# VHH binders against 6-phosphogluconate dehydrogenase, NAD(+)-dependent, decarboxylating (gndA): the designs that were tried, part 19

Target 1, 299 residues: 6-phosphogluconate dehydrogenase, NAD(+)-dependent, decarboxylating (gndA), of Haloferax volcanii (d4gst8)
Amino acid sequence: MQLGVIGLGRMGRIVVDRVLDAGHEVVAFDLSAEAVAAAADAGAEPADSVADLVDRLGDDKRIWLMVPAGDAVDATLDDLDPHLDGDDVVVDGGNSHFEESVRRAEACSAAYLDCGTSGGPAGAELGFSLMVGGPQWAYDELTPVFDAVATGPDGHGHMGDSGSGHYVKMVHNGVEYALMQAYGEGFELLAEGRYDLDLESVAKTWNNGAVIRSWLLELCEEAFREEGSDLGDVDDHVAGGSTGTWTVQEALEQEVPVPLIYQSLAERFGSRADDRFSRRLANRLRYGFGRHEVARKDD
Short names: E, the ipSAE of ESMFold2; O, the ipSAE of OpenDDE; V2, 0.75 times the mean of E and O plus 0.25 times the DockQ between their complexes.

## First folded at step 4 (VHH)

Design d12 (framework vhh_7z1x_3)
Fold by ESMFold2-Fast, scan of step 4:
Parts: sequence; C-alpha cells; structure tokens
Structure d12 (fold): chain B 299 residues (1-299), chain A 127 residues (1-127)
Amino acid sequence: as target 1 above (299 residues)
Amino acid sequence: QVQLVETGGGLVQPGGSLRLSCTASGFTFSKYAMNWVRQAPGKGLEWLSGISWSGGSTSYADSVKGRFTISRDNAKNTLYLQMNSLQPDDTAVYFCARTYYTTSDEWGHSKYSFDYWGQGTQVTVSS
C-alpha cells in the first residue's frame, strides 16, 4: 500500500525504511530538506510540503506522523486537515499525551489512530512494539503497515478507543522507569558490596536464564562492557520524565497506588539537585539534637 | 558566520499593519525551516509561526492565526512576517530563528529546536 510519513527524525526514518523494505510505497516530508533527501535515497518519494505529500497520495490517504509531541502535532494537523475526509487515516506515532490525542481525534476530519511506539532506535533492526488506539476499522486497514513497522504481527495490537494507545504506552514508560531504578539499585549494591565483581559478567549471567532477564538488562551488560564496572565516565544526572510524570498524575486521579513508579520519578528529580534545602535543614536539626557538627556550603 | 538580521519593526497604532523581514547569511537558507518568535516585556519567548524549507507548509500559534502571514523568498535568503490587525498585546521584540534537530528523549524520538536567532526587531503597538 502507499503511506505518507511526516517527520523524518530517527524514529520516522525507521518507519520509512521498514515500510519500504516490506514492499510498500512511501511519500516522505520533513522540515529538514536533508532528511527528505536521505529518505529519497532510501527509496521514498520526496515531498516538499504537507500539501505536496497529500497531492502525491491517492484516494483514501494513510499518513503517519512522527513529529515532536505538542505544538508540532497540532501545526501538522492544521496543514493536513483541509485535505482530509472520513475515509482517510492519520496515525500519531509520537509521544503525545493521551488526552491531547483524544482532543485531536475529535477535531480531525480523518480517522485518527494514537500509536504508542516502543523500542527506540533499536527498532531499525528489530522493529517496534506498537500500541494502537482509535477506530477498529482504521486499525484493521493499517495492519499491513503495522506488520512492517512492528517486530512482527504480534508486535502490535489494538488497545481500544481513542487515546488508549498513548495511554498504554505512557504506563509502559512508568513501568520502565521503575525497572531501571531496580536494576540500578541491584548493581549499585554489587558495586559497593563486599565482593570485587565484574558487573558485565554478572549482567551476562543474569541475561541467560535468570528470572530478571530482559532487553533492558542487555543494555546494562553493554554499559558495563563499554564503561567498566565503575561506570567512571557516566554522569549521574537523569534527564527526561514527562511520561513518568503523566503516569503518576493519572494514578493520582484514578486513585491507583503506584509507589515504585513514583519513587523512580522522585529519584530522577533528586539526581538534578546538588544541594537540597531539606538536607541542609536536617543537618542543622542534627546539630541542635546532639551537638553534631554541621557541614556548610562554604566549608 | 551564520547571521539572521530582522528589520521592519517600529511604532504602529492598534489595527495597523507591519511587515517584518529577516535576511539570512552564512548557510544554505533554502534547506532550513524558519520561524518567528517574540518576547514581550517581562515575559518569556512565544513561538508565533513556522515555514518549511520549500515555503509550502506554514503553521501559526493560536494568538496570531488569521492575522499574521509567514512567507519566504529563497532566492533572496529572506523570511517575512506580514502582521495585520495589530493589538497592544503584540508589543514585543520579534526574532527570526532557524529550525534544527537538537535533543532526543532517552529513546531517540526526534525533537526540533532553534539553533540560530537574530538580534530582534522591536514592534510597539501604542495604546
């Protein structure tokens, strides 16, 4: 079939390449002329605008968005919507908040699929995991594309109504945060503990038949191989967190306890502070309590 | 080497019009998307409008939609913003900015950011 792709960053280019490799046709556009040229070199038909992309697509347009979340999605839909009708399908494969995806679906002239995409840049070799929300008929229509983009036919699924795809992906990222924190704490205990251990060897052993084996743990093994067991060149500042924050906010609204996800998010916030007011106060209170010496910033 | 120079600002009465220009040098202008961003006194930056490298796609913030029109002339390396129905709240320094990929989230989702900015041009809409 024919697929329009708007947004040719790392993830969008993977969509283009996998869809082309499966024998489909791709019309590609991006704000970067160089990204469009690179996609064309890979076999996509280049478009020089959203309107040009639409003109190159036949009837019953199928368009995949891989643009940055937020204003870029709305701006792209503003360009697209005058050219769309109810037989067309738009897929948002980005990291949009699920409530924004519901709003966009209600406003869009086409059927709108929110597609939570997991696997990061490794999806180029392995394919992605795709969590899709929106009309059943539109999901069914896009199945050949989802088969190509995902790790296989079992690598994608229809979650439910509009917003459910991004919703399930949001929660997935919350779980991922907690798992990363758990691996971090385990390996920190081993690094600081009573034995002098090769953590690459430990991670490798755990990846081969142990209960906690996972792709995330394979990334731990790679980190120890490349950086050493002390991770000496790696900064302890942990960036990101929007999907983790959204997951905690939703859990609070639904009154569902998610203490491990919350704690992992709190640890990320703590990693960004060199000197916290609460720790300074606690130190001062300890001085008052037992005459313990108080450390100061200027000391 | 890379330079963006805004011109065309000034004092205008409410309901009036202005046309801003941004002249680019030091890079291949026709290969980059361009944007207009403003900063009102005491406030943060507000993105207003963007245009694709070819000129075929444009986007606008809700605050200026229907009043402002972005355009470009790739042969002249110049970006334009036609501002109509100006309001006192449009008083700000207006910057042109070049679109660039900058950061990714931890899983590699692409993000567009602005890497080069002009010095700005002042637009004052009298009360």
Scores: ipSAE 0.144, ipTM 0.589, lowest interface PAE 5.4, mean pLDDT 86

Design d13 (framework vhh_7z1x_3; at its last look DockQ between E and O 0.80; V2 from the best seeds 0.00; counts 0 for: pae E 6.0 > 2, grease 26.4 > 24.2)
Fold by OpenDDE, look of step 5:
Parts: structure tokens; sequence; C-alpha cells
Structure d13 (fold): chain B 299 residues (1-299), chain A 129 residues (1-129)
């Protein structure tokens, strides 16, 4: 089949390559001419605009969006919508908020599929895990594309109604946050504890049969291999947190306790602060009740 | 070296119009998406509009949609912003900026964002009676 791909960054290009490798045709557009040219070199048909892309796709349009979440998605949809009808399918493969996906699905003239995508750059070779929300018929229609982009037929699934794909992806990321925190805490204890340990060796041992084995743990092993057990000069700043925030917000709204996910998110936020007001106050309060010396910044 | 030079700013009355220009040099202009961004006093940067390398696709922030029009002339290495129905809250320094993709691996292994790697010096637009 023929797929239009809009957004040819790193992830979009992976989609293009995997779809092409599976024997499908791709029409590719990006705001960058270089990105379009690169996709063309890979075998995609280049488009010079959204309008050109839809024109090249013909009557039945199947379009995959891999643009940055937020305004870029809306802008792209605004450009597409005049050219779309109810028989067309648009996939948002980005990390959009699930409520926005619902909104967009309702507004879109075409069938709208929200597709949570997990796997990172490794997906170039392995494929992704795809969590897809939206109309069943649209999902079924694009099954060959999902087979190509995912790790295989088992690497994708229809989650349910509109928004469910990104919803499940959101929760997935919440779990990711918690797992990363758990690994981090464990290895920190091993690093700071009473034994002098080779953490690469520990990670390797766990990766080979332990209950907590995972891709994340494999990445831990890799990290220790490449950076050393002390992680070299790796900074303790941890960026991101949007999907984790959304997860916690949803949990609150649904009155579902997610203390571990929240704590992991809190740790990320804390990692960005040079100091903490709460701890500063705690320091000062010690003087209040115990006349303990107050450590000062200029000391 | 990459250079972007904005011109066309000035003082205009509410309801008036201005046309900004951005002249690019030091790179192949026709290969890059371009943007207009503004910064009002005491506020952060606000993305206004983007245009694809060919000019065939455009996008706008809600704040300027229907009033501003982005265009480009690749033969002249020039980006334009036609601003109509200007309002006092449009008062800001306006920048042209070149788009580049940035990919981080924060959530689920990746996050893609638009960013800007080169900026002009900006041109002041003041809307006042």
Amino acid sequence: as target 1 above (299 residues)
Amino acid sequence: QVQLVETGGGLVQPGGSLRLSCTASGFTFSKYAMNWVRQAPGKGLEWLSGISWSGGSTSYADSVKGRFTISRDNAKNTLYLQMNSLQPDDTAVYFCARTYYTTTYEDSGYTSKYSFDYWGQGTQVTVSS
C-alpha cells in the first residue's frame, strides 16, 4: 500500500524506512528539504508540501504524522483537513496528550488513529511497540503498515476508542519513570553501600535470568560498561517528565494512587534544582527547635 | 557564516499593517524551514509562524492566525511576514529563526521537537496610538 509520512525527523525517518523495507510505497514530506531529500534517497516519493503529498496519495489517503507534539500536530491537521474525507486515515504517531487526540479525532474529517510509539532509536532495527486508538476499521486498514513499523504482528494492538492509544502510551511512560527510578535507587545503594562492586557485572548477572531483567536493565549494563561503575562524568540532571506528569494528573483525576510513579517524577523535578527551598527551610527549622547550627551558602 | 537580518519593523497604529523581511545568508536558504518568533517586553519567546522550505506549507500560532501571513522568496533568500490588523499586544521584537530538529530520548526513548539554531538580531515592532 501507499503511506504518506509527514515529519521526517529521526523517528519519522524510521517509519519511512521500515515501511519501505516492508515493500510499501511512501510519500514523504517535511518542513526541511534536506529531510525530504534524504527520504527520497531511501526510496520515498518526495513531496514539497502537504498539499502535494495529499495530491500524490490520490483518493484514498493514509497518512502518518510524526511531528512534534502540540502545535505542530494541529498545524499539520489544519493543512490536511480540507483534503480529507471519512474514508481517509490519519495516524498521529507522536507523544500527544490523549485528550488532545480525542479532540483532534472529533475535529478531523478523516478517521483519526492515535498511536503510542515505544522503542526509541532501537526501533529502526527492531521495530516499535505501537498502541493504537481510534476506529477499528481504520486500524485494520493500516495493519500492514503497523506490521512494518512495529516489531511485528504482535508488536502492535488496537487499544480501543479514540485517545486510548496515547492513553496507554502515557501510562507506559509512567511505568517507565518508576522503573528507571527503581533501577537508579538500587544501583545507587550498590554504589554507595559497604561493598566495592563492579556494577556492570551486577547488571550483567541480573540480565541473565533475574526477575528484574528488562531492556532498561540491559541499558544499565551498557551504561556501566561504557561509563564505568561510577558513571564517569554523567550529570545527575534528568530532563523530560511531560508524560509522567500527565500520568499523575490522570491518576489523581481517577483517584488511583500511583505513589511510585509520582515519586519518580518528583525525583526528576528535584534533579533540576540547584537547591531546594523545602530543605533550606528544614535546615533553618532545626535551629528553631534545637538551636542546631544553620549551614549557610557562603560557608 | 549563517546570518539572518530582520527589517521592516517600526511604529504603527492599532489596526495598521507592517511587512517584515528577513534576509538570509551563509547557507542554502531554500533547504530550510523558517520561522517568525517574537518576544514582548517581560515575556518569553513566542512562536508565530513557520514556512516549509518550498513555501508550500505554512503554519500559524492562534494568536496571529488570520492576521499574519508568512511567505518566502527563495531566489532572494528572503523571508517575509505580512502583519495586518496589528494590536497593542503585538508590540515586541520580532525574530526570524531557522528551523532544525532536535531529538531527545527522555520519554519512551525519544522526544522530537522543533528548535531553532540561528536567529536574527530582531526588529522592533511597536503598536501604539
Scores: ipSAE 0.436, ipTM 0.772, lowest interface PAE 1.2, mean pLDDT 94
Fold by ESMFold2-Fast, scan of step 4:
Structure d13 (fold): chain B 299 residues (1-299), chain A 129 residues (1-129)
Amino acid sequence: as target 1 above (299 residues)
Amino acid sequence: QVQLVETGGGLVQPGGSLRLSCTASGFTFSKYAMNWVRQAPGKGLEWLSGISWSGGSTSYADSVKGRFTISRDNAKNTLYLQMNSLQPDDTAVYFCARTYYTTTYEDSGYTSKYSFDYWGQGTQVTVSS
């Protein structure tokens, strides 16, 4: 099969390499000449522009977008769409919000697949998990490519109508937030608890047959190996939160309770402040009850 | 080592035209995507237009689409912005900026973002009667 790939950053290059390794042909374009040249060195056919990429593809174009979410996707579609018809397929493999994916699908001249991609850097070696939304026929047509990019035939699936791929991936990330928080709390209890434990050894043991084994737990083991069981000088500031926020917003709109996902997001927000107004007021209110002395700030 | 120098700004009447140039040195200009960004008085930065390394793909913000044209001459290491039908709201300092990718690892894996690593000093465009 022949696949166009636009966007040759870390994730886009992994898609190119895996598709080429599976024996397919790739036409590659990026805003960066060096990224295009590197893909060509790996066996892709280089394109000089979006128009050149579509010209090099056959009549039924299959194009994978791996550009940054937001405006870059829309800019790329503005360049692509004049060259596309309803027999073509465009895949958005990035981290787009599902509502933006639905909007783009409605505007696109081609069939539009939203493809939630999970696996991080391990995807280069193991393949990704792909959650795909959009027309069934388009998903079916791209199955050989999805087989190559995913961990195998079971590593990808058709979720449903337009937007469902990015939707399922968004919720997946919400679950990931809660699981990371759960691992953190468990290991914190062990670190501060009554025994002097080697947390690398604990993580390794748990990841070999225990119920909570996972790739996240492999990352925990690595963290303890690299930083020590006390996590060395790793700060408690946790950045990010966009996908967790999207998941909570959706849960609120649908009136679905997601207390663990919400709490994990709230913990990230709380990590960014050393002093919280709510705690200061609570301290002062306890004094007003006549039950506790007020802790005051000193110079 | 990397230098971007904008020229071509000035005072122009509403409805007028200006052509901005950005001369690049200290890197292989033909390998990088380039951008025009502006900052109006008291406002934040507004991205206007981008062009691929080859010049074959261009993009525009809705505010300038149809009025501005970005182009490049790789042999001269120069980026251009042809500005037509200028309006008072186009009054701003115009910057030339080089594209680069920033990649951060979050819980969902690697996330790449287009950003700018080198900027020129800017050239003032004033649209006034």
Scores: ipSAE 0.530, ipTM 0.806, lowest interface PAE 2.1, mean pLDDT 89
Fold by ESMFold2, look of step 5:
Structure d13 (fold): chain B 299 residues (1-299), chain A 129 residues (1-129)
Amino acid sequence: as target 1 above (299 residues)
Amino acid sequence: QVQLVETGGGLVQPGGSLRLSCTASGFTFSKYAMNWVRQAPGKGLEWLSGISWSGGSTSYADSVKGRFTISRDNAKNTLYLQMNSLQPDDTAVYFCARTYYTTTYEDSGYTSKYSFDYWGQGTQVTVSS
């Protein structure tokens, strides 16, 4: 089939490359002429604007957006909307908040699919896990594209109504934060515990039959192989956390307790601080209440 | 050496119009998306508008949509901002900026982000009687 792809960063290029490899045709556009040229070298038909892209697509347009979440999605939809009708389909393959996806689905002239996209550094070779929300008919129409982009026929699924794709992806990211923290704590105990262990060997052994096996654990094994059991110069400052924040906000709104996800997000935030007011106060209170010696800055 | 130079700022009465220009040199202008950004006194940076490398796609912040028009002339290496119906709260230093496209791994996938790698020195726009 013929697919328009708007947004040709790393993720958009993986979509283009996989769809082309599956024997489909791609019309590609990006704000960067260099990105468009690179996609054309890979076999895509270049477009010089959104209007040009839609002109090169036939009737019943199928368009995949892979632009940054937020204002860029709305700006792209504003450019597209004059050219769209109810027979067209737009896929938002980015990391939009699910409420924005619901709003966009209601406003868009085309059928709108919110596609939560998950996968590691090997997504280009293995394909992604795709969690898709929106009209069933539009999902069905795009199954050949989802087959190409996903890790396999079970690597994509229709989650439900508009917003459900990005919602399920959001919750997936919350779970991922908690799993990363749990592995981190376990390996820290092994590293600082009573035995002198080869953590690469531990991770490898666990991932060959143990109940806690996972792709994340394979990445742990690789990290210890490349950095050593002490993790070399890897810093303890952890960035990110916006989708984990959304998960916690939704859990609070729905009154569903997610304490491990809450705490994993808090640990990530705490990793960014090096002079915690709360700890300074706690130290001072120990002197005031129990008259303990208190540590001072630069001690 | 990449260089962006804004011109066309000045004093204008409320309801008036002004056209800003940004002349680019030191790079192939027609390969890059371009933007206008402003900074009002005592405020942070506010993105206003962007335009694709060909000029065929444009975008606007809600605060200026319908009043401002971005355009470019690739033959002259020049970016423009036509500003109409100016109000006192449009008073700011206006910058042109070149889009830089970066991709990072985050949240079980790669995230593409737009940023600005080169900026002009800015031109002052003052809207008052």
Scores: ipSAE 0.139, ipTM 0.600, lowest interface PAE 6.0, mean pLDDT 89
ESMFold2 (binder alone), look of step 5: mean pLDDT 80; pTM 0.785

Design d14 (framework vhh_7z1x_3)
Fold by ESMFold2-Fast, scan of step 4:
Structure d14 (fold): chain B 299 residues (1-299), chain A 126 residues (1-126)
Amino acid sequence: as target 1 above (299 residues)
Amino acid sequence: QVQLVETGGGLVQPGGSLRLSCTASGFTFSKYAMNWVRQAPGKGLEWLSGISWSGGSTSYADSVKGRFTISRDNAKNTLYLQMNSLQPDDTAVYFCARTYYTTDDEYGSKYSFDYWGQGTQVTVSS
């Protein structure tokens, strides 16, 4: 099979490498000349523009987008769409909001697959998990590519209609937020608790037969191995939150309670404030009850 | 040392045209995508247009699509912005900027700008 790939950052390059390794042909383009040259060194056919990539692809074009979410996707589609027809397939493998993916699918001249991609840079060795929404025939057509990019045939699935792939991936990330928070709280109790524990050993033991074993727990073990059980100099500021926010917004619209996902998002927001107005007022109100002296900051 | 120098700004009447140039030095210009960004009085930075390293792909913000044309001459290490049908709302300081990759989103990649010129003032008034 021949696949065009637009976007050769860390994730897009993994797509290229895995597809080439599986014996398919790749035509690759990126805004970075060095990224295109590196992909060509790996066996891809270099393109110097979106139009050039399209010209190098034969009939029934199959194109994988791995560009940053938002305006970059729309700009790429604006460049691409005049060259496409209904027999072509475009895959958005990036981190797009599912409603944007539905809008793009409706406007696109080709069949449009929204493909939630999970696994991060580790996908180079392990393959990705791919959650795909859009027309069944287009998903079926791309199955050899999905087999190559994913952790095997069970590492990808057709979720449903347009938007469902990015939708399922969004919720996946919400669950990931809650699981990370749960592991954090458990290990914090052990770190602050009554025993002097080797948390690398605890994480390793838990990940070998215990109920809470997971890849996230492997990452906990790695963290304690590299940073120590006290996490050394690791900061408590937690960045990110877009997919968690989208999940909570969707849960509110559908009136589905997601208290653990919400709480994990709220904890991330709290990590970014050294001094919260609500806590200062609560301190002052406790004094008003006649219960405590007001805690005041030193100069 | 990377340096980007914009020229070609000035005072122009509504409906007029102006061509901006950006001369690059200190890096291999032909290997980098380049951009034009502006800052109007009382507004933040607005991305206007981008061009691939080869010149074969261009992109435009809706506000300038059809009126502005980005181009480059890799032999001269120069980026251009041809501005037509200028309007008072186009009054701004115009910057050229070099594209680079970052790793700060959940997929480990993002496009951003690492080097900027000092800007050139474009004023559209009667």
Scores: ipSAE 0.062, ipTM 0.526, lowest interface PAE 6.4, mean pLDDT 87

Design f01 (from c01 with G50A; framework vhh_7z1x_3)
Fold by ESMFold2-Fast, scan of step 4:
Parts: sequence; C-alpha cells; structure tokens
Structure f01 (fold): chain B 299 residues (1-299), chain A 125 residues (1-125)
Amino acid sequence: as target 1 above (299 residues)
Amino acid sequence: QVQLVETGGGLVQPGGSLRLSCTASGFTFSKYAMNWVRQAPGKGLEWLSAISWSGGSTSYADSVKGRFTISRDNAKNTLYLQMNSLQPDDTAVYFCARTYYTTDEYGSKYSFDYWGQGTQVTVSS
C-alpha cells in the first residue's frame, strides 16, 4: 500500500520506518527539511509541501497525521481538505481530544480515523498499540498499515464510532497516571522505609512473576539502574496532565467515580508548587486552634 | 550567532496594507520553518502564520486568514508577511520566529527557539 505521512517527529518517523519495513511505500512531509531528508534516506519519497504529498499519492489517498495536537492538526487539515474526497482516508495518530476528533471528522471531506497511539519511542522496536475510531470501512482499508505499525494484529483494534479511538486512549492514559502514582508510592515507602534496599533489584524481581509486572515496571528498573535507588538528581516536578485532566472531566460528566485517577492528577498539580496556600493556612490554623508554634517561611 | 531582524513596521490607516520583512543570518535559513507572531499592548503572544522550509506549505490563524500572506525567499534569507485590510486590533509588535522541534513522551511538538526584536505596527486613523 502507499501511505502519506505528515509529521516526522519521533513517533511519525517510527510510523514511516515500520510501514517501509513491512514493504509499503511512504510519501513523507514535515515542516522540518532535515526530518524529510532523514525519512528519504530511510526509503520514503520526500514531499516538499502538503500539496506535493497529495499529488504523489494515488486516487485513493491514505494519509497519517502525526503532528502536535490542537492547532497544528487543524492547520494541516485546512491544507489537505481541498485535495480530498470521500474515498480518501485520513488518520490522526496524535493525542487529540476526542471531541475535537469528532468535530474534525464531521468537517473532513475524507473518512477520518482517530487513532490513539500508545507505546512511546519503544514502538520503534515493539510496535505500537493502536485504538482506532471512525468508519469501519476505513479501518478495514488501513488494516495492512495498522498491522505494520502495531505490535502485530492484536496490537490494534476498531473501538467504535468517530472519537472512540482517542476516547479509549485518553482513558488508557488516565489509568497510566494512577499506575505511575501507585508504583511511585510503593517504591517511596521502600526507599524511606526500614531496610536499605537496591530498588533496581526490587523492580527486576517484581517484574519476573509478580502480580504487578508490567512494561511500566521495566521503566522503573531502568530508572533505578541509571539514576540509583535514590533517583540521583531527578526532580519531583511532574509535567503534563492534559490526558489525565480530560479523563477526569469526562468521568465527572458521566458521573463515574475515578478517585485513583483523580488523586494521581492532583499529585502532579501539587508537584508544581514550592509552597501551597492551603498548607500555609493549615499551619496557621493549627496555631490558632491549639496555640502550636507556627512554622514560618524563613524558619 | 543566530539573528532575525524585522523591518517594515509603521503607522497605517485602517483598511491599509503593509509588508513586513525578516532577515535571517547565522543558520541555514532554507532548512527551517518560520513563523510570524504578534503581541498587542497588554496582551500575550498570538501566533499568526507559519511557512514550511520549502515555502510550499503555509498555515494561518483564523484572525488573519484571507488578509495576511506569508512567503519566503530562501536565496535572500528573508521571510515576508503581506498584511492587507488592516484593522485597529492588528496594532501590535510583530516578531518572526524560527521553528524549534522537540518531543514529549507521546509524540512531537513545535515551539520557537529564536525570535527577532520585533517591529511595531500601529493601525490608527
């Protein structure tokens, strides 16, 4: 099959490489000339614009978008849409909000697939997990590409109607937040606890037959191997939060309790403040109630 | 040393036109996507337009689409913004900016690593 790929960052380049390795043809474009040249060196046909990319594709265009979420997706679709018809398929493989994906699908002249992509840079070796929403026929048409990009035939699936792919991936990331927090708390107890433990060894042991084994735990082992059991210079500031926020917002709208996902998100928000008004007030209230000594900022 | 220098700003009447130029030096201009960004008095930065390294792809913010045209001349290391049908709310300092590519844990994102000094555009009767 022939696939156009727009967006040649780390994830987009993995899509290109895996699709080429499976014996398909790729036409590649990115705003970065260097990224396009690197993809061409890997065997892709370079395009110098979105219009050039669509001109190089056959009548039934299959195009994978791997651009930053938000305005970049809409700008790319504005550039593409004059060249598309209903027999074409566009895949958004990025981290778009599912409601934006539904809106884009409704406006797009082509069939639009929202494809939640999980696996990060490890997808280069292992393939990704792909959660796809949109028209069944378009999913079926892209199956050879999804087989190439995913960790195999079981690594991708059709979730449901438009928006469902990004929806399922959003919730997946919410669960990931909670699991990261749980691992963090467990290892923190071990690090601060009564025994002097080699946390790399603990993580390795837990990942070989224990109930909580996972790829995320492999990343824990790697962290302790590279940074030491005290995590060296790693800061406690945790960036990000968009997919976790979206999951909590959706849970509130559906009235579904997600206390662990919420608490994990709240911990990330708390990590970004050196001191918090609520804690300063609590300190002062303890003094007011019990006449306890007040901890002050310069003490 | 990377430098971006904007010129072409000034005072213009509502409904008028103005062309901004940005001259780049210290890097291979033809390999980078370029942007125009503005900052109105008392407001934050607003992205307006981007152009690919080859000049073949352009994108625009809704606020300027159809009125502004971005272009580039790679032989002259120069970026342009043609501004038509100017309105009082287009009054701002206009900056050119070079696209900076970075990645997060779930993909890629674009930002700006080098900016010009800015050129003032005032739309007033």
Scores: ipSAE 0.319, ipTM 0.695, lowest interface PAE 3.6, mean pLDDT 88

